VH-VL binders against Glycoprotein 24A (csbA). Designs and how they scored, part 12

Target 1, 102 residues: Glycoprotein 24A (csbA), of Dictyostelium discoideum (Social amoeba) (p16642)
Amino acid sequence: MVDLKITLVNEDGESTISGKGHPLPAPLIFPPIYIFRFTQYQTEGKLWDKNEFQIKSGKIEFDGEEYDIPESKGTWSKDDEENAIDVNLHLFRPPEKFFPKN
Short names: E, the ipSAE of ESMFold2; O, the ipSAE of OpenDDE; V2, 0.75 times the mean of E and O plus 0.25 times the DockQ between their complexes.

## First folded at step 10 (VH-VL; framework fv_burosumab)

Design F5 (from F3 with heavy chain Y102D Y103W; at its last look DockQ between E and O 0.08; V2 from the best seeds 0.00; counts 0 for: pae E 8.4 > 2, placed apart)
Fold by OpenDDE, look of step 10:
Structure F5 (fold): chain C 102 residues (1-102), chain A 119 residues (1-119), chain B 106 residues (1-106)
Amino acid sequence: as target 1 above (102 residues)
Amino acid sequence: QVQLVQSGAEVKKPGASVKVSCKASGYTFTRYYMHWVRQAPGQGLEWMGIINPSGGSTSNAQKFQGRVTMTRDTSTSTVYMELSSLRSEDTAVYYCARDSSDWGAFDIWGQGTMVTVSS
Amino acid sequence: AIQLTQSPSSLSASVGDRVTITCRASQGIDSALVWYQQKPGKAPKLLIYYASRLESGVPSRFSGSGSGTDFTLTISSLQPEDFATYYCQQYYYYFTFGPGTKVDIK
């Protein structure tokens, strides 16, 4: 398990989710859907008021790396049995740079 | 002058494998995803899979999982698609197509490679 | 999986005619819809992307519209070189093509 953080930006501002997750397969590729499961998670921002959202941009941070998230549609659902949350991102297009930012 | 040039026609027997190549030129090869799409005679287009710019990861249509392997060689700007355990229904024209990156559209296509599977 | 359907499957038209082709998705795909033109023995050619954006070099008589589940390709005035098969394609979830619409000369 590694620390994972997703930052999402929409018309309402910036929202974040942080917690523990399994390392994502590398390298990440298009197409959607990207599914992220968080445990011991914390959420911040208005985006989480609804289980369905749209974002203009964002980024994924894990293992010391940062990846861009393009315009996307997303959903989230809780798994109460596992005390986890799944975040699903439907990317409308391939990320501009879906490689570590250097 | 952006173009994709594919290898020539293939004739295979059932159970064999075929490897089609797609050579890219006129653009930065390592910046674009590449798709493979096939079309049986007189039929529509069928998406097979996608390979990322680095060639380190692929995603295939469920129908072809376990039978298709996509690779790419950055030194030669060439993408490869290998289909194994060939069947008669695999007879089709196979296309490579560049993903436009920004819009998920296939903006550049190879000329196609006819693969015929017959006993 | 997301399925696409097209209507009609084929049509006959004359030069100068207004032609409309419909593509319907089994679920909402926002604007993640592409249109291609294919002529016999040739690879498909990109016409419209992001539902309504015209690819560079494509004649302005081609236009795309729609969002969600219902999309339309329109040829305002059919030209001789427009007789072909047209495919829609979604990239919202993986990639799938519509069955195609053949436009024949009347």
Scores: ipSAE 0.021, ipTM 0.711, lowest interface PAE 6.9, mean pLDDT 89
Fold by ESMFold2, look of step 10:
Order: C-alpha cells, then sequence, then structure tokens
Structure F5 (fold): chain C 102 residues (1-102), chain A 119 residues (1-119), chain B 106 residues (1-106)
C-alpha cells in the first residue's frame, strides 16, 4: 500500500516516487525547503537520474490529502544507513495540509 | 549597481485599485524571488506576498487573498502589485523587497511607494 | 499563522550601553529568523539572517542568538547611528514580522 506519492513533471516527462514516507521536520530556509522521506520506495521516470531538478508541475499525495506543486525546483539524496531517500522540494507556498498547526 | 526602483506616490478613493511597479536592475531578475511588504503610518511591517519572477507563480498572505495580484514583466525586469477594493486601512508605504536565493532574508528593498486612500 | 512578539516595545539607552531585544514565536521555527533595522523614512535594512548570521557590511557589535521560540538581538556597545526600530521576521511558515522595538536616546 502506498502512503506517500510524489509526481513531478519536467522536460523529460513525468516521474514518480511512491512508498512508505512522511514529511520531515527540518529548518526552513528561503526558498522554503520541504523534505519528504521515503522508505520501501519505488521510483519511475528519468527525473531521478539527476540529484537536482527543475519542476514544471507536480502533485504530492499523503494521508488522503493532495497538494498541486507549482513551478519549482528540488533535489534528492539517499541515506544508505537507513535505506531511505529524501526528496527536497523548494516550495514557497507551504503544503499546509501536511504540516498542521501545533 | 543592484537596486529596486518603485513607482511614485498615489492618492486613491475607497473602492478603487492601485498598481505599484518595482523595477530591478544590476542582477539576474529571474534568479531571485520578490516580496511585497507594506507599512501603515506609525505601524510595523506587514508581509503581503511573494512572486517567483521566473514563471510568475505567486503566494499571498491570507489577509490579502482575493484583493492582491502580483505580476511581472521579464523583458523590463519589473514586478507589479495591484491592490483592489481599497479602504482607508490600506493607506501605507508599499515596499518591494528581493529575497536571498539561499535564505529567507530580504536583502534589497525598494525606496517605498506611499499610497493614500481617502474620501 | 506564526505570531511574533518583541520585548520591549520601546527602550531608552545611552551611547556605549549594551542593548538586548527579544523576539518570541508562537511555535517553534528552528533558526528561521531574520532581524532588520529601520530608521524613519527609510526602508528596512537587513542585519542578521538564520538567527545568528551577520549580513555583509553590518558592524560586528550586532549579534543574534536563539532557536526554537526565543531569539535575541544584541548590540554590544550602542552607537549614535543605532537609534532605530528593530524588527524580527520568520520564514518557517509563510512570512511574518514582529511588531518592532524602538531604541531611543536616553
Amino acid sequence: as target 1 above (102 residues)
Amino acid sequence: QVQLVQSGAEVKKPGASVKVSCKASGYTFTRYYMHWVRQAPGQGLEWMGIINPSGGSTSNAQKFQGRVTMTRDTSTSTVYMELSSLRSEDTAVYYCARDSSDWGAFDIWGQGTMVTVSS
Amino acid sequence: AIQLTQSPSSLSASVGDRVTITCRASQGIDSALVWYQQKPGKAPKLLIYYASRLESGVPSRFSGSGSGTDFTLTISSLQPEDFATYYCQQYYYYFTFGPGTKVDIK
């Protein structure tokens, strides 16, 4: 079962990552950076061939909610110790539905 | 010389709209986000919104959603802020401000544009 | 929305004094805090970013500290040109400014 899915569109087409995942609490620096950690993940598409990427559009689906990603940029990194991947999205419009108020 | 130069002061009646311009020079316009911030006389600073000049995407403070429109013209390196349905409470100095590419700090500010809303 | 408060609202000090002003956030914002100086009739000037990093060209008598909810701007030895209003700003979730702290001549 898929708990977190991110779909990204760039010049190379559509790419996805899905699996067990969640947002991470991280320091925000402008542009705001939102980190989504995946374990037990599956990637599809050519965007993941590069460690950094431009985003024409996309979507985040998590916990029954969705957020439409505007034009933006991102990076990814692998944490071999925890067998996880972090997807860092530079979103100046917060995905509020995924970060509820304390 | 990196600078932001804003359009001149305006006097408006309630219910009208105002459009303030902010011309950037001395840097690559599309590499830096731009903010609008206002300050009523004798009051503090109030964030209004942000625009990504590369694609024109915007995000506005909730207080101004529905009344503020931000646009840009990359051929003239200019951002615009239009505030509609003006009220006397909108009387303020309006600033454009460039954000740093790596941090959420506003490092270059325009000189400010006074907008007065009066009957 | 993340609310910022500042203390004190106003203070009077003499040249040479050590001045501290505080900014408090309504929720944790890690180190996503900025300090500005503003003089009457002028645009704000960036002093400190990421809570503690000094902007280029800002005198070393200015320093920032704190993380989470409590932040401090310190002027180690007040100079005549430092009489101004100081604002904090957060960028953890959207952008908001504190109400300002006015530093006057005693």
Scores: ipSAE 0.008, ipTM 0.647, lowest interface PAE 8.4, mean pLDDT 86
ESMFold2 (binder alone), look of step 10: mean pLDDT 94; pTM 0.958

Design F6 (from F3 with heavy chain R31S S54D G55S; at its last look DockQ between E and O 0.09; V2 from the best seeds 0.00; counts 0 for: pae E 8.0 > 2, placed apart)
Fold by OpenDDE, look of step 10:
Order: structure tokens, then sequence, then C-alpha cells
Structure F6 (fold): chain C 102 residues (1-102), chain A 119 residues (1-119), chain B 106 residues (1-106)
């Protein structure tokens, strides 16, 4: 596992989750759904007040890499026994590696 | 029950446009992506594009880029697919299909709309 | 773009036969593979998703297997209502369909 941070943006603002998780596969893939399990996690933002959500944009950060999360629908659930949280993102399009605009 | 009901058959001339509707019922319209798939007579299935009924965002197959427009009306739970600059090769049955349970599978299909393009 | 192929293009079988249809992807797609059944004049019907998960309401005689590039749809004992065309579809990168396999009665 690596240090993983996901930033999600919706009409309510920015929300984040940080912790230990598995990064995106090496090649960018587009399965409609991505499942992220976080351990030792912390969450911020209003997104986590609802079990189901929709985001306009987002970002995934790990190992110095940064990926742009597209418009997505998602859910989350907690695994209290494992002290973990599962975040499911149904991506509208493939994620893209983030490149700052110049 | 969950169902998709599409508009009736269309006959168009080359160069014209066609707009097919797909009305959803029995589920939360904005919670599921919608796909458009077509099938020429005696041929296989061809994915055309996807729309988010909530935001109205769309993504089309490259083959149809610039020629297909997908829209939605949340008040009527209806998705529309407009194909312009019609060609004879566009003759096909057009389907709307709901993207299921976030698994990239199309679990609910409309009955299909036959579009015939002929001079 | 990811292309799918199916084998065979068509086959003839009898009721009670074991039928196996193969779907191959041009590149690895993990388990992002779906199977549909389509009868003439009807919309496709979802059978299998995630390569091997049986859709609710689909008879247990249908099964899916495989991962990576090679996938199979198996009908353990062909029934009269199973004569149709079967399509695989990938959702690993966007969406594409296989060319289909027609199962005819012998």
Amino acid sequence: as target 1 above (102 residues)
Amino acid sequence: QVQLVQSGAEVKKPGASVKVSCKASGYTFTSYYMHWVRQAPGQGLEWMGIINPDSGSTSNAQKFQGRVTMTRDTSTSTVYMELSSLRSEDTAVYYCARDSSYYGAFDIWGQGTMVTVSS
Amino acid sequence: AIQLTQSPSSLSASVGDRVTITCRASQGIDSALVWYQQKPGKAPKLLIYYASRLESGVPSRFSGSGSGTDFTLTISSLQPEDFATYYCQQYYYYFTFGPGTKVDIK
C-alpha cells in the first residue's frame, strides 16, 4: 500500500480522503468503476455526509503522481472490522494523468 | 417496473437528421448513465456514446464525433439521440440502454428504433 | 481502441448440447467483459457481467469464465429458447462489442 489521497469536487465544495491504499493500475484504464479501500484514513468535506454522491471533478495523488478524476458517481461504505473505508467511483470517462496547464 | 420506451420508426433522406427519444421509468433517472447502441440490419452491435442524465455530459465514440448529439430532459426522464448528416450506412435499429450497477453492463434496453435512410 | 473477436461466428447445436463460445480481446481487459443474448427483432439481454457474474434471473446453465484476453460463455445444456446470437462486450476502455456468435438449431 501507498499513501493515497483523493480529492473530490461537487456543488458542495471540495472533499478529501487520505490514507493507505492501492494506487491506480500502471496503465490508465477505464473500467466504469474504481474501488478504493483506505486504511488509516481521514476524511474532510461534506461529500462524506452522504453514502451516495456525484462529483464534477477530482484528483488522485500517490507516489508523486497525480491523476485527474473525471465526472463520476460514487458510493462509500465503512468496514468497521478492518477499520477501512471503500470508495467506489463510477467514472464517466477514463482518468487522465494531470498535466499542469502552461 | 424498470423500462425504457423509445420513439417510433423513422424514414429519412440522406443528409437529413433524426432524433430518437428514450423515456425511462421505474427508477431514478439521474442515477444511471445511459448508452446509445445501434445495429445495422443483419449486423452486430455498435456503441455510439454515453450520457449522464444528471449533468447532461456526453461522450461519443470517435466514429460519430461531430455528428451525434445526446441530450436529456430530467423533467420527463427522457434521453434524446440526434444523428445528423445521415447516410445510407446509418440505416439501423437504435437502442438506448441503461448502464447497470456501475459495472459497465447494459442491463435495461429500449425496444429499439428503426431508422431507415434512403433516397 | 480495443477490438473483440468471437469464435465461432456461428454454430449448429441440438437441445441438450454443451455449447462454448469464445471471446478474445486485442489486449488485456482484466474481467471487464459482458455477455448478451439477442433474439431476432429483440433488444439484447444481459447474461453475464464482470466476466463470470450471472445476471439476476438468468438460468444457471449459463456461465462465463476467463480473464485477460480470453473469455468463454458456456451453456451447459442448450434449451430451445437458447437459440440466438450472443455478443461479448468490453468496458475496460470505453465500450466495444464482439461480432457475435449465432447459435442455430441442428
Scores: ipSAE 0.144, ipTM 0.818, lowest interface PAE 3.2, mean pLDDT 91
Fold by ESMFold2, look of step 10:
Structure F6 (fold): chain C 102 residues (1-102), chain A 119 residues (1-119), chain B 106 residues (1-106)
Amino acid sequence: as target 1 above (102 residues)
Amino acid sequence: QVQLVQSGAEVKKPGASVKVSCKASGYTFTSYYMHWVRQAPGQGLEWMGIINPDSGSTSNAQKFQGRVTMTRDTSTSTVYMELSSLRSEDTAVYYCARDSSYYGAFDIWGQGTMVTVSS
Amino acid sequence: AIQLTQSPSSLSASVGDRVTITCRASQGIDSALVWYQQKPGKAPKLLIYYASRLESGVPSRFSGSGSGTDFTLTISSLQPEDFATYYCQQYYYYFTFGPGTKVDIK
């Protein structure tokens, strides 16, 4: 079941990662980097060929909510033993709908 | 055109405070972090703090904790930096600077505001 | 705080020279390093981010390299408009600027 999907657009076109995932707790310090962990996933597109990327636009879909990603940047990292990937996004506007307050 | 326009020069006495404004135009104000950086005459650049203009959350350099306050007004696309308990070593040009979409790189700078602290 | 040093503090060079400026961090900062150019009476101008990536509109004679603690800015063939002071800045943990390197005309 797909419960988290991130779509990212750069000069190479559209790329996606989707699957079973969740945001990690919001950072307590500023400036934050927002982390989205996928434990089961499918990737498409060329953006994932590099560990670091620039983002022209994009979208996060989680738990029935959407967040439109402005121009920004991100990274990803992999844990092969758990078949997990973390997508790290510098989101200038916090995706507050995805996180409990307090 | 993307630009940051700062308030004019200030002359202050020791112990006073100063509030510098920085008005943004030509981009979505709430989508980019804003920094404050100062430069004493003939000296290097010194980072003071960062504000998220959407949430109003701030983080300041340790050196300025307790003396610097950053605020913003989203209706006028303006950030403010207030420095209190001024000393002569606070004489400097104060810049606002937009954090880029690359995070950590400051791509747009205000023209600078000279603040002179003297008796 | 992460401290940055720069070498040399100043240098004199001629148009057409190759110029190399170094920046050293007090601890590892991966590639979280930025370079700026500043001319007297002007705000700094972004040149390079993420250690080696050129900002849009910056001439290709500028290049950056390094990771960890040691970084360089290189100007392959110095032009008249390149006489300025150059600053490095890290963003690995909060934000710190180096002390600057002044590049003067011989």
Scores: ipSAE 0.013, ipTM 0.652, lowest interface PAE 8.0, mean pLDDT 87
ESMFold2 (binder alone), look of step 10: mean pLDDT 94; pTM 0.959

Design F7 (from F3 with heavy chain Y33W Y102S; at its last look DockQ between E and O 0.08; V2 from the best seeds 0.00; counts 0 for: pae E 9.1 > 2, placed apart)
Fold by ESMFold2, look of step 10:
Structure F7 (fold): chain C 102 residues (1-102), chain A 119 residues (1-119), chain B 106 residues (1-106)
Amino acid sequence: as target 1 above (102 residues)
Amino acid sequence: QVQLVQSGAEVKKPGASVKVSCKASGYTFTRYWMHWVRQAPGQGLEWMGIINPSGGSTSNAQKFQGRVTMTRDTSTSTVYMELSSLRSEDTAVYYCARDSSSYGAFDIWGQGTMVTVSS
Amino acid sequence: AIQLTQSPSSLSASVGDRVTITCRASQGIDSALVWYQQKPGKAPKLLIYYASRLESGVPSRFSGSGSGTDFTLTISSLQPEDFATYYCQQYYYYFTFGPGTKVDIK
């Protein structure tokens, strides 16, 4: 059922979002904001209680590949019309396994 | 010809500010991030910060937070770095450098600008 | 902040020698490592990106290897124009440079 999973660690422990999702095209902004769109998903953990969060560490799992998330920050936003959630990660290095060079 | 051309050397007194320019040519200015890196005499390289020329967003090294301001002018393809409250330890060559995009490697460097802070 | 160290801090070598320079990160950085060459009075020159990929126009005697925390730059047969200072740089989290390795003529 799940084809995208993001695990994030903060002071309260692990939080996850998993489900049907995919990365969106990488923007040409800095710090780069990498957007992962989920359309069928489950969330666990306290990190999702706030729309803005700090990240101590984490992991992205997509299509059998993994990317480790370093200390960073992120946001999430809900698109009620598309019934989707965008998880926005501010990463200083692209997870090149999911985002080609631009 | 892809190049970055910086403004000339500066001599400043402690407490003053300096503004260094970096003019890009030969490529699409807004498609590549720009870094500032400095090097004190006889010392290594030190990253100062980065600017996205398309929107003007910046991120600075913690050491320089509150003292460094980076701006750009898209009409002249120029990035500026201003360092305030200068100290003698800010004496250095200041470089602008283009980010190669997704690999965080600086593939094009300006010639450097010597800034000397002395009383 | 990710700290980089380099070893040795300096070395003397003869033309034709094989030279190996190491860079160690304070934590894992995958392959997010870059190597530069700098000659006195000049800006750094990009040599290697993504730990092991040779920048366009860089001679094939230069090579890079490693991942995680331990990285090496190798010059297979030192040439007169290779006497310079070499810096590693990471981009895994923000950007930091190693302290440099000076390669001098013996």
Scores: ipSAE 0.008, ipTM 0.638, lowest interface PAE 9.1, mean pLDDT 85
Fold by OpenDDE, look of step 10:
Structure F7 (fold): chain C 102 residues (1-102), chain A 119 residues (1-119), chain B 106 residues (1-106)
Amino acid sequence: as target 1 above (102 residues)
Amino acid sequence: QVQLVQSGAEVKKPGASVKVSCKASGYTFTRYWMHWVRQAPGQGLEWMGIINPSGGSTSNAQKFQGRVTMTRDTSTSTVYMELSSLRSEDTAVYYCARDSSSYGAFDIWGQGTMVTVSS
Amino acid sequence: AIQLTQSPSSLSASVGDRVTITCRASQGIDSALVWYQQKPGKAPKLLIYYASRLESGVPSRFSGSGSGTDFTLTISSLQPEDFATYYCQQYYYYFTFGPGTKVDIK
């Protein structure tokens, strides 16, 4: 398992979720829908007060890399048996990789 | 100058495996995704898969699931594509291509590697 | 899976002609569309990305337009070095190439 962090921005501000996850499945990199499962996770921000949300922007951090999250809608659900949380992001357009200038 | 240089032509028998290399130079190797694309003689382009900068994540076309393996060596700035259980229909020119960092545009291409599969 | 079609599959034109090639996606792909040029025995060359952005070093006679499902590559005035096969490619969902359009000399 690897460290995974998602930062999401909407009208209520910035929200984050971090924890452990399996390496992203191959199909999750470039489909319009992302599915992330977190274990040993922590959440911060108002976005998690509802199971459904919309975001204006965000980023995914994993494996030492950062990727853009474009305008999207999403949902989340908890798996109490596995002590995990699933985050589903429905992207309105393909994401872009962050490319630091330095 | 930015360029990708691929390994030489291969001749294989059905059931064998082939491993093609792609050496990058002229840019920061660890910042770009790499694609593999093939082209059968007289046919169009076919996307095979993609590997992320660290080599820790790959995505393959459904057609090649379980048969293609992509790896990369940062110390030598080289990406590898291995195709197993070769068939005659795998005869094609295989290309590596750098993703422009916009998840779609292949802006730099290798010269191609001809792989011939015949009994 | 997203499928791409191209029209026409081939065409014959003369130097100086205006050439138009169409690419259609089986579903909406926003502007995630790329155009390549390929000459015999050579690797493809990037021409247009994001449907309408001209790659650096590509002549201005090349242009791309469209969004959603219908896209067009235009060569305003065909030059001798433009006779080749042109492919569209989407990157909205995985990656898929069109079947190609061969531009021959008349």
Scores: ipSAE 0.009, ipTM 0.708, lowest interface PAE 8.1, mean pLDDT 89
ESMFold2 (binder alone), look of step 10: mean pLDDT 94; pTM 0.960

Design F8 (from F3 with heavy chain S57Y Y102D; at its last look DockQ between E and O 0.12; V2 from the best seeds 0.00; counts 0 for: pae E 9.1 > 2, placed apart)
Fold by ESMFold2, look of step 10:
Structure F8 (fold): chain C 102 residues (1-102), chain A 119 residues (1-119), chain B 106 residues (1-106)
Amino acid sequence: as target 1 above (102 residues)
Amino acid sequence: QVQLVQSGAEVKKPGASVKVSCKASGYTFTRYYMHWVRQAPGQGLEWMGIINPSGGYTSNAQKFQGRVTMTRDTSTSTVYMELSSLRSEDTAVYYCARDSSDYGAFDIWGQGTMVTVSS
Amino acid sequence: AIQLTQSPSSLSASVGDRVTITCRASQGIDSALVWYQQKPGKAPKLLIYYASRLESGVPSRFSGSGSGTDFTLTISSLQPEDFATYYCQQYYYYFTFGPGTKVDIK
């Protein structure tokens, strides 16, 4: 049921978004912003009350793999044309486990 | 032949600014991030910041926020780093370095530019 | 911010010796670690990326290992041209360099 879970920690505590989602293709745009698209989701925690946020730490869980998020920042936005929500994370290291090298 | 060629050595007084250039050749300039790294005499390497040559967006190490400006000119395949309000501890060799963009490794380095800040 | 430490800070070894240099991160960085060699007056040279992958043109006596917080650069049989300072670098969160390990040839 849950393809994708993102846990983010800030000064207000832990916040999560989980549900049916996947990473979008790796970006070529600086800063290296990775986009995680959810089509069905549940949110918990106060971080999602604002669409821009700072991150002390976090974790991305996708397809049985994990990526630890260091200190960073992000945003979220709605894509009304696709009826989806995008979580945009500034990750200087690619989440390599989600994008295997071919 | 992939290479980065930097501008020549500079001697500056405290309070001045310096602008170092880094000309890229032999590859698609806009497909790779570029970094600036410095090294004080007898010291280790210190990351200063990163620029995306495609859009010109930058992010600087917090230590240099407010003093470092990075720009690029896609028509000449050149990046620039300007450091303002110079002080003696800014005496260092300044390198540009290409990010491999796949593994965060700096695979091509410029020859370095010595910037001396004195009296 | 992710801090890197290196051990030892310097060493002396003879040609043919096996040399081991360690790098430790202040938090887990997966395999997001890079090794460089730098000779006096020259720019750093990439040796190892993604913790263990050898850069093209680098002699096979160099190898890297580790993940998480503890990483090792090994020179299996030290050569005279390996006199240099070796730096680790992480790219897990922004970019930081270790303080360097100086290798002197006896």
Scores: ipSAE 0.008, ipTM 0.623, lowest interface PAE 9.1, mean pLDDT 86
Fold by OpenDDE, look of step 10:
Structure F8 (fold): chain C 102 residues (1-102), chain A 119 residues (1-119), chain B 106 residues (1-106)
Amino acid sequence: as target 1 above (102 residues)
Amino acid sequence: QVQLVQSGAEVKKPGASVKVSCKASGYTFTRYYMHWVRQAPGQGLEWMGIINPSGGYTSNAQKFQGRVTMTRDTSTSTVYMELSSLRSEDTAVYYCARDSSDYGAFDIWGQGTMVTVSS
Amino acid sequence: AIQLTQSPSSLSASVGDRVTITCRASQGIDSALVWYQQKPGKAPKLLIYYASRLESGVPSRFSGSGSGTDFTLTISSLQPEDFATYYCQQYYYYFTFGPGTKVDIK
């Protein structure tokens, strides 16, 4: 488990989620679906007031690297059994730097 | 001066494979996704697949699953598309096209490569 | 998969005419819609991206509009070099092209 931080920007401003996390496996499809599971997480921003959102831009900080998030839609859901939260990002456009899914 | 230059026309028999190349110049090759699109004679455009800047990720239309392979060589700024198990209906002009990245448009196109499949 | 349809499939027009081509998506694609022009024996040329943004170097007589499922390409005053086939394309989910609209000279 490594430190993971996602910063997302929409019409309501900037929102972030940080904690221990990793990308979950996802099929190779476009728009690529990125799934991130967080434990011991902390959220900030209005984006998390609802579990479906639209994103204008953002970035992922993972394992010392940064990855851009283009315009996209997302969802999140909690896994009470694992005490975790899953964040799903569906990119509308290819990112400049592709984030590895596994 | 941004351009994509594709390999020459190919004639293949059914069951064979064809590998088309697309050489990029005039821009930072490692920053753009590349698409492959084909067009049968007198028909419309058909998207085949996409390859990311690093070449480590590819995705293709379900129609071509297991039959198309896309690769890229950074040292030569060249993208390749290999189509196997060729059939007559694969006869078409094949294009490489750069993804604009910013807005999902194919802003630069190769000149096309005619691939003819006949027994 | 997202399907695109175009209307009409073909049309005949004269120089100076106002030409309108429509593209419809089988589901909402927001503004993830592109328009291309293709002439015989040539690769497609990008005209409009993001539904309504004019590509650099494209004449202002071309314009795009629409969002969701219904989109329109308009040529305000058809020029001799505009006789070609026009395709819409979505990039919302995978990539698919419309069947094309051929614009012939009347």
Scores: ipSAE 0.018, ipTM 0.719, lowest interface PAE 6.6, mean pLDDT 89
ESMFold2 (binder alone), look of step 10: mean pLDDT 94; pTM 0.959

